# VH-VL binders against Putative ATP-dependent RNA helicase TDRD12 (TDRD12), part 25

Target 1, 87 residues: Putative ATP-dependent RNA helicase TDRD12 (TDRD12), of Bombyx mori (Silk moth) (q1xg89r1618to1704)
Amino acid sequence: LSKPKICWSQNKNTVKLKILIAGIEDYKLKIEDRAVAFSANHCDVEYGFKLELYGVVDVNKSRHSNKGQYVLVTMTKLMCRNWLALT
Below, E stands for the ipSAE of ESMFold2; O stands for the ipSAE of OpenDDE; V2 stands for 0.75 times the mean of E and O plus 0.25 times the DockQ between their complexes.

## First folded at step 20 (VH-VL; framework fv_namilumab)

Design AA1 (from Z6 with heavy chain D102K; at its last read DockQ between E and O 0.93; V2 from the best seeds 0.88)
Fold by OpenDDE, last read:
Structure AA1 (fold): chain C 87 residues (1-87), chain A 121 residues (1-121), chain B 107 residues (1-107)
Amino acid sequence: as target 1 above (87 residues)
Amino acid sequence: QVQLVQSGAEVKKPGASVKVSCKAFGYTFTGHWMHWVRQAPGQGLEWVGWINPNEGYTKYAQKFQGRVTMTRDTSISTAYMELSRLRSDDTAVYYCARWDEKWDFGAFDIWGQGTMVTVSS
Amino acid sequence: DIQMTQSPSSVSASVGDRVTIACRASQEISSYLNWYQQRPGKAPQLLIYASSSLQSGVPSRFSGSGSGTDFTLTINSLQPEDFATYYCQQYDWFPYTFGGGTKLEIK
């Protein structure tokens, strides 16, 4: 299982992840209170990861979308403060 | 100045192929994804596909898969779009457009002047 | 694919008027929406990005608002050079899609 390149950014209320698999079509993604899991097959390569998040997120206010150039995961923090790290 | 300059107008017959070029000036060519958008006469804008000039990765709209090929020559900062098996409904102005992105927000901030491709028997 | 619906498809106005153009997405797209202007015989030009951010060099009479599914482009005090066709464009979901356009004509 290959781990895709991931970039992240944040503000006080939100954490965003870029899963950098250009041209990806189908994928599975699950956001939990303190974790995010991803899996996909692209160009005969199996990608996947499960990250334990630094803080707790509101699953119901979180979302993800396929931007074509990458998958964007937008997670809403329960606590309005910057994280010291993603994990 | 930053600009995209495209090749001249083309007239083709059905079944033929056309290759349009787009040369970039004033910025690092490999630093931005290049998209192609077309516009039939009197109609709206239709996304065709993109290419990452750095790695050469491409993605095409499903409508054009198997018929469109996007390439680039980094040595001359030029992107190419080739459309084969042309049909009359391929008649349109074809634009190359630079995608500029600030993390997750982006836009087509620079456009070529467009290339008119006419397909007629 | 995400369908972008603009309204109206055409509008007539006079110099100095205030004009509002609407754009609706078929589903939630957050603020991942841009506005473009296209003058006759010319390529589109970026006006607004991220729903409400004014592109550098664009006159302040242009403004964008909205999030989720409903967006608006507003032109205050219309100028002669503003008579053109305007397009919204989403990029929250692949593939990128454009609205059908709104043609702004002189009354």
Scores: ipSAE 0.920, ipTM 0.965, lowest interface PAE 0.5, mean pLDDT 97
Fold by ESMFold2, look of step 20:
Structure AA1 (fold): chain C 87 residues (1-87), chain A 121 residues (1-121), chain B 107 residues (1-107)
Amino acid sequence: as target 1 above (87 residues)
Amino acid sequence: QVQLVQSGAEVKKPGASVKVSCKAFGYTFTGHWMHWVRQAPGQGLEWVGWINPNEGYTKYAQKFQGRVTMTRDTSISTAYMELSRLRSDDTAVYYCARWDEKWDFGAFDIWGQGTMVTVSS
Amino acid sequence: DIQMTQSPSSVSASVGDRVTIACRASQEISSYLNWYQQRPGKAPQLLIYASSSLQSGVPSRFSGSGSGTDFTLTINSLQPEDFATYYCQQYDWFPYTFGGGTKLEIK
């Protein structure tokens, strides 16, 4: 599986992850308490990864969307503190 | 000064093609994605497609798929939109618009002046 | 595709009035919504991004609010130059879509 390029940012309440695949039409994304998993087939390339997150997120307050230039994952932290790293 | 300057108005017959240019000034052309948006007379705004000027990647709205081609020439900081097999309902003002994004918040912050394309028999 | 519904389709108001324009998304879009002003015969201009942030150079009489599915643009103390059509635009889900527009006419 090819691993797409990823960028991330945070504030005390949220972690945002960009999955840098432009123009993707279909993907699977699963947010768990301490993990996020992604898979997609794009231009006959199979992409995928699973990240074990640094902290715990509230799955029910987390979301994702296809913004065109990338897939955006927005995860709400359970504890309002800065993470030292994404994973 | 940041601006987008488009080519002049066009009058075409049904079945013809039109190619509209959009020249960028005052910023790094390959640093922002370029979109095309059209507006029929008296109507709203309709997204046509985009191009990543750096890589040349394009994507089009489904209704234009197969009829529109977006290209660019980075040496002259110019984007192009070509629409083929023109129909009377393609009569519209065609805008190029720069997508500017601060991490996850973006907008069309700079628009060209528009190019009127009239398709009439 | 996300449908953006603007209301009203037109509104008539006097100089000095407060005008509110609504935009509704067919699904949750967080705050990924922009407002544009289009004066007659001109290209659209960005007014508000991220639902409520004023673009540089936009007069403070303009404000935006809302999150999720329901958004508003408010013009306080309407001026003659505010005669225009206003469009909302979502960018949460590709393809980006515009509302149908609200034409503001000065009485």
Scores: ipSAE 0.818, ipTM 0.931, lowest interface PAE 0.7, mean pLDDT 93
ESMFold2 (binder alone), look of step 20: mean pLDDT 94; pTM 0.954
OpenDDE, look of step 20: ipSAE 0.914; ipTM 0.964
ESMFold2, fold request of step 21: ipSAE 0.796, 0.800, 0.805; ipTM 0.925, 0.925, 0.928
ESMFold2 (binder alone), fold request of step 21: mean pLDDT 94, 93, 93; pTM 0.952, 0.950, 0.951
OpenDDE, fold request of step 21: ipSAE 0.919, 0.919, 0.918; ipTM 0.965, 0.965, 0.965
ESMFold2, last read: ipSAE 0.796, 0.802, 0.809; ipTM 0.924, 0.926, 0.929
ESMFold2 (binder alone), last read: mean pLDDT 93, 94, 93; pTM 0.951, 0.952, 0.948
OpenDDE, last read: ipSAE 0.919, 0.919; ipTM 0.965, 0.965

Design AA2 (from Z6 with heavy chain I110V; at its last look DockQ between E and O 0.92; V2 from the best seeds 0.86)
Fold by OpenDDE, look of step 20:
Structure AA2 (fold): chain C 87 residues (1-87), chain A 121 residues (1-121), chain B 107 residues (1-107)
Amino acid sequence: as target 1 above (87 residues)
Amino acid sequence: QVQLVQSGAEVKKPGASVKVSCKAFGYTFTGHWMHWVRQAPGQGLEWVGWINPNEGYTKYAQKFQGRVTMTRDTSISTAYMELSRLRSDDTAVYYCARWDEDWDFGAFDVWGQGTMVTVSS
Amino acid sequence: DIQMTQSPSSVSASVGDRVTIACRASQEISSYLNWYQQRPGKAPQLLIYASSSLQSGVPSRFSGSGSGTDFTLTINSLQPEDFATYYCQQYDWFPYTFGGGTKLEIK
C-alpha cells in the first residue's frame, strides 16, 4: 500500500487536505472525529492512509471532492484554533 | 507579460487529425496545469482535458477519450492538443487555458487566443 | 457531471444599468465557482474566482456572490465594453463544467 503525497493548509476554523493523485477517479474517504482514512486504486497502484488528526473535527460540517488534479478534503474544526501539526 | 499563443486556424476533412499548439510566455510553463477548452460556433464552453506540463500526466473528458492526445515540449514551453478521427461536430474554436490556484481556489486566468478548427467534407 | 444553469440566457440593458446574472449548480459546489467574460470573437477572460474574489485588473463594478448552489454575477453601471457573453464555471467536482452562458446585449 502506497501513501500518496498529501499537502495541508488551515485557518482558524478549517483544515484542508490535498491528496495528490492526479487523474484519480474512484476513491474511498472517511472522515471521523479525529481521523481521516483514504483508499484508492490508480494506474495499478494501491493507495491508502489513515491519519490521526491533531484536533477534533465536525464530521457533519466536513466534506471532500475530487478536483481531478487532486482530492480535496475540507474539515471543520471543533475548536477554533490553529493546529501545531496535521497529526 | 503572461500570454498563451496558439497556432493558426485549421481546415480538415472528416477522419483526419489536427494538432494545435499553445506556446506559453512570461511564466514558468511547468508550474501550471494547462487545460484545453473548446467552443462550437454559437455554443458554450466545453472542457476537453488537462496536462501537467511538469510530469506530462494527462486527463481527458470521457467524450474525447481515445481520440485526444495532449503533450508538451518543456524546452519551448509549448503544449499540444491532437484530436483524431475528426467529425463535423468537432468544428470549434479550441482554447488552451492556464489554471492558476491559490491553494484550493483556482481559475483559468490566462487563455490563448483560440484556434478555429473546421471539419467539413 | 455537475450541471450549471445560467439565467437568463440573454438580457438587454443600457449603459449605466445594473445587471444581475444567475448561475445554479445541480449540486453543492461550495464556493468553487468562477465567472468569465467573453467578448465577440475573443477568448474568455476571468472576472471572478472563488465565487466572490475579483480578478486583478477587473473593474470594481463587477462582483460575485453566492455559495452552495446559487450564485450571482452583478455588474453595476454597465459600460459599453461590458456587452458580452458571461459564463460561470464550477471546479468543485471533476470534470469542470460551464454554464450555458448569458449574452448581455445593448438595448
Scores: ipSAE 0.908, ipTM 0.963, lowest interface PAE 0.5, mean pLDDT 97
Fold by ESMFold2, look of step 20:
Structure AA2 (fold): chain C 87 residues (1-87), chain A 121 residues (1-121), chain B 107 residues (1-107)
Amino acid sequence: as target 1 above (87 residues)
Amino acid sequence: QVQLVQSGAEVKKPGASVKVSCKAFGYTFTGHWMHWVRQAPGQGLEWVGWINPNEGYTKYAQKFQGRVTMTRDTSISTAYMELSRLRSDDTAVYYCARWDEDWDFGAFDVWGQGTMVTVSS
Amino acid sequence: DIQMTQSPSSVSASVGDRVTIACRASQEISSYLNWYQQRPGKAPQLLIYASSSLQSGVPSRFSGSGSGTDFTLTINSLQPEDFATYYCQQYDWFPYTFGGGTKLEIK
């Protein structure tokens, strides 16, 4: 599986993840309380990853969207503290 | 200072093609994605497509698929949009606009002056 | 595609008035909404990004608010140069879509 480039940022309440695939039309994204999984078949390339997160997120208050130049994942932290790392 | 300068107005007959240029000044051309947006007389804004100037990757709105080609020449910091098989309803002002972003927030922060394309017999 | 609905389609107002322009998204878009001003015969110009952040050089009489589906552009004391057409634009879901515009005319 090809691993897309990713980057991330945070504040005390949220973790944001960019999945840097432009022009994607279809993808699967699953947010679990300590994990996020992504898969897509884009231009005949299979992409995928699963990340085990540093902390716990509130799945029901987390979202994702296709912003065109990338897929954005916004995860609400269960505990409002800075993480030392993404994973 | 940052600006986008477009080529001059064009008058075309139905069935012809037009190629509009957009030259960038005052920033690193390959550092921002370039979009094309059009506006028919008295109408709103309609997205046509984008190009990543660094790699040349393009994507077009479905209604323009097969009729539009976007290219660039990085040596002269210029983007191009060519629209073929012109129809009268392609009469519009065509804008180039750079997409600027601050992490997850983005906008069309700089627009070209627009190029009027008139399609008439 | 996300439909963006602006209201009103046009408004007449006097210099010094407060004007409010609404923009509604057909689905939740968080705060991923921009406002543009288009003066007659000119290209659009960015006014507000991220729903409420003023672009550099935009006068403080302009303000934006809202999140989710309902957004507002407010001009607190109209000046002669503010008579223009205003467009909202979402960028939460590709393709990016614009509202139909609100034309602000002098009374």
Scores: ipSAE 0.772, ipTM 0.917, lowest interface PAE 0.9, mean pLDDT 93
ESMFold2 (binder alone), look of step 20: mean pLDDT 93; pTM 0.950

Design S2 (from X4 with heavy chain W33S W103S, light chain Y32S W93S; at its last look DockQ between E and O 0.10; V2 from the best seeds 0.00; counts 0 for: pae E 9.7 > 2, placed apart)
Fold by ESMFold2, look of step 20:
Structure S2 (fold): chain C 87 residues (1-87), chain A 121 residues (1-121), chain B 107 residues (1-107)
Amino acid sequence: as target 1 above (87 residues)
Amino acid sequence: QVQLVQSGAEVKKPGASVKVSCKAFGYTFTGHSMHWVRQAPGQGLEWVGWINPNEGYTKYAQKFQGRVTMTRDTSISTAYMELSRLRSDDTAVYYCARWDEDSDFGAFDIWGQGTMVTVSS
Amino acid sequence: DIQMTQSPSSVSASVGDRVTIACRASQDISSSLNWYQQRPGKAPQLLIYASSSLQSGVPSRFSGSGSGTDFTLTINSLQPEDFATYYCQQYDSFPYTFGGGTKLEIK
């Protein structure tokens, strides 16, 4: 599977992932307590990844959307503190 | 010029179903989650649930689980909420509301005009 | 579910007055609290997000404060258009919940 480029940012409450794949029309995203998985088929290329996260997130408060130039994933931290890394 | 336009008022009998539509204008429909909030006459606001319009993933408040279905048609930028087995206490204005995904924090920044659903015998 | 308690449920005030509305969460929600204004017969409109951040286009006479469980909306120098119902809303966890509302009425 081709792994799209990602970047991320945080504050003490949230972690935001940008999955840098432009122009996709469909994707699958699964958020678990300590993992996030992505897959998409775009222009006959199959993209995907799974990350084990540094900290625990609250799946019930987490969301995602397609912004056109990227997919934005907003995950709410279970413990409000800065992570040392994404994974 | 972002706006949400909902379908017209409905009058239903107890036990029936209602399906309310919410059409999005002026933004990428799949770029924001869509929520539904209701308000009984003279009462406060109550969250019903939400849909991710891209994948169709939904979450509902427990009170509505088993009676509500949220769907969308991305080709016409429209979300739907269907509430079944209607009771008289389901009489309310039903709003669709966009959750702002552009800020680090979220909020309902755009609301539909509301759809009055009246359940009477 | 997180219960949101607003007080007072109704307040009568005059143009030019300062009004303070309280909102209490049943558990710590950090700063995950929004405030909405609803005029009669209209949909709610966002005033304040993240406890204290003013939404674009909202007059500066509105301000919010608080974190944890206790939050306050303050309206300075009331204008005629401010007579409406105000709701707090938490987004710390699903289901999102609203306070019971505060009706602000003209004396």
Scores: ipSAE 0.007, ipTM 0.665, lowest interface PAE 9.7, mean pLDDT 88
Fold by OpenDDE, look of step 20:
Structure S2 (fold): chain C 87 residues (1-87), chain A 121 residues (1-121), chain B 107 residues (1-107)
Amino acid sequence: as target 1 above (87 residues)
Amino acid sequence: QVQLVQSGAEVKKPGASVKVSCKAFGYTFTGHSMHWVRQAPGQGLEWVGWINPNEGYTKYAQKFQGRVTMTRDTSISTAYMELSRLRSDDTAVYYCARWDEDSDFGAFDIWGQGTMVTVSS
Amino acid sequence: DIQMTQSPSSVSASVGDRVTIACRASQDISSSLNWYQQRPGKAPQLLIYASSSLQSGVPSRFSGSGSGTDFTLTINSLQPEDFATYYCQQYDSFPYTFGGGTKLEIK
């Protein structure tokens, strides 16, 4: 299982992940209260990861979408403060 | 100055192929995906597909699958779009457009001047 | 595919007027929406990105708002150079799709 390149950013309210797999079509992604899991097959390579998040997120207010060049995961923080790290 | 410069107008017959070029200036060519968008006369904008110049990966709209080929030459910062088996409804201005990403957003911030492709008997 | 519907398809206005153009997505696209201006015989130009962010160099009389499915482009105090066709575009998912356009004509 290969871990894709991940970039992340944040503000007081949200954490954003960019999963950098260009051209990916199908993927599985699950956002939990304090975790995010990803899996996909692309060009005969199996990608996947599960991150335990630094803070708690609101699953119902979080979302993800395929932007073509990457998958964007936008997670809403329960606590309006910056995280010291992603995990 | 950041700009995209496209090749000149083309006139083709049905069944022929056309290859349009798009040369990038003023920025790192491999740092941005290049997209193609076309516009039939008097009509709206239609996304054709994109290429990642760094690795050459392409993604095409389903409508053009099997007929369109996007390539690039990184040595001269040039992207190409070839459309085969041309038909009359392929008549349009074809634009290359740079996709700029910042954080969680993206947009076509730089456009070529467009290339008119006319398909007629 | 995500369908983008603009309204109106055309609108007539005068210099100095306030104009509002609507764009609706067939599904929730969050804020993944851009606005472009296309003058006759020219390539489109980016006006607004991420629904409400003004592109550098674009006059402040242009503004965008909305999220989810309903978006709005507003032009305050129309200038002569603003008479053009405007397009919304979603990038929530492939294929990228554009609205049908709104032609802003001089009254």
Scores: ipSAE 0.026, ipTM 0.735, lowest interface PAE 5.6, mean pLDDT 92
ESMFold2 (binder alone), look of step 20: mean pLDDT 94; pTM 0.956

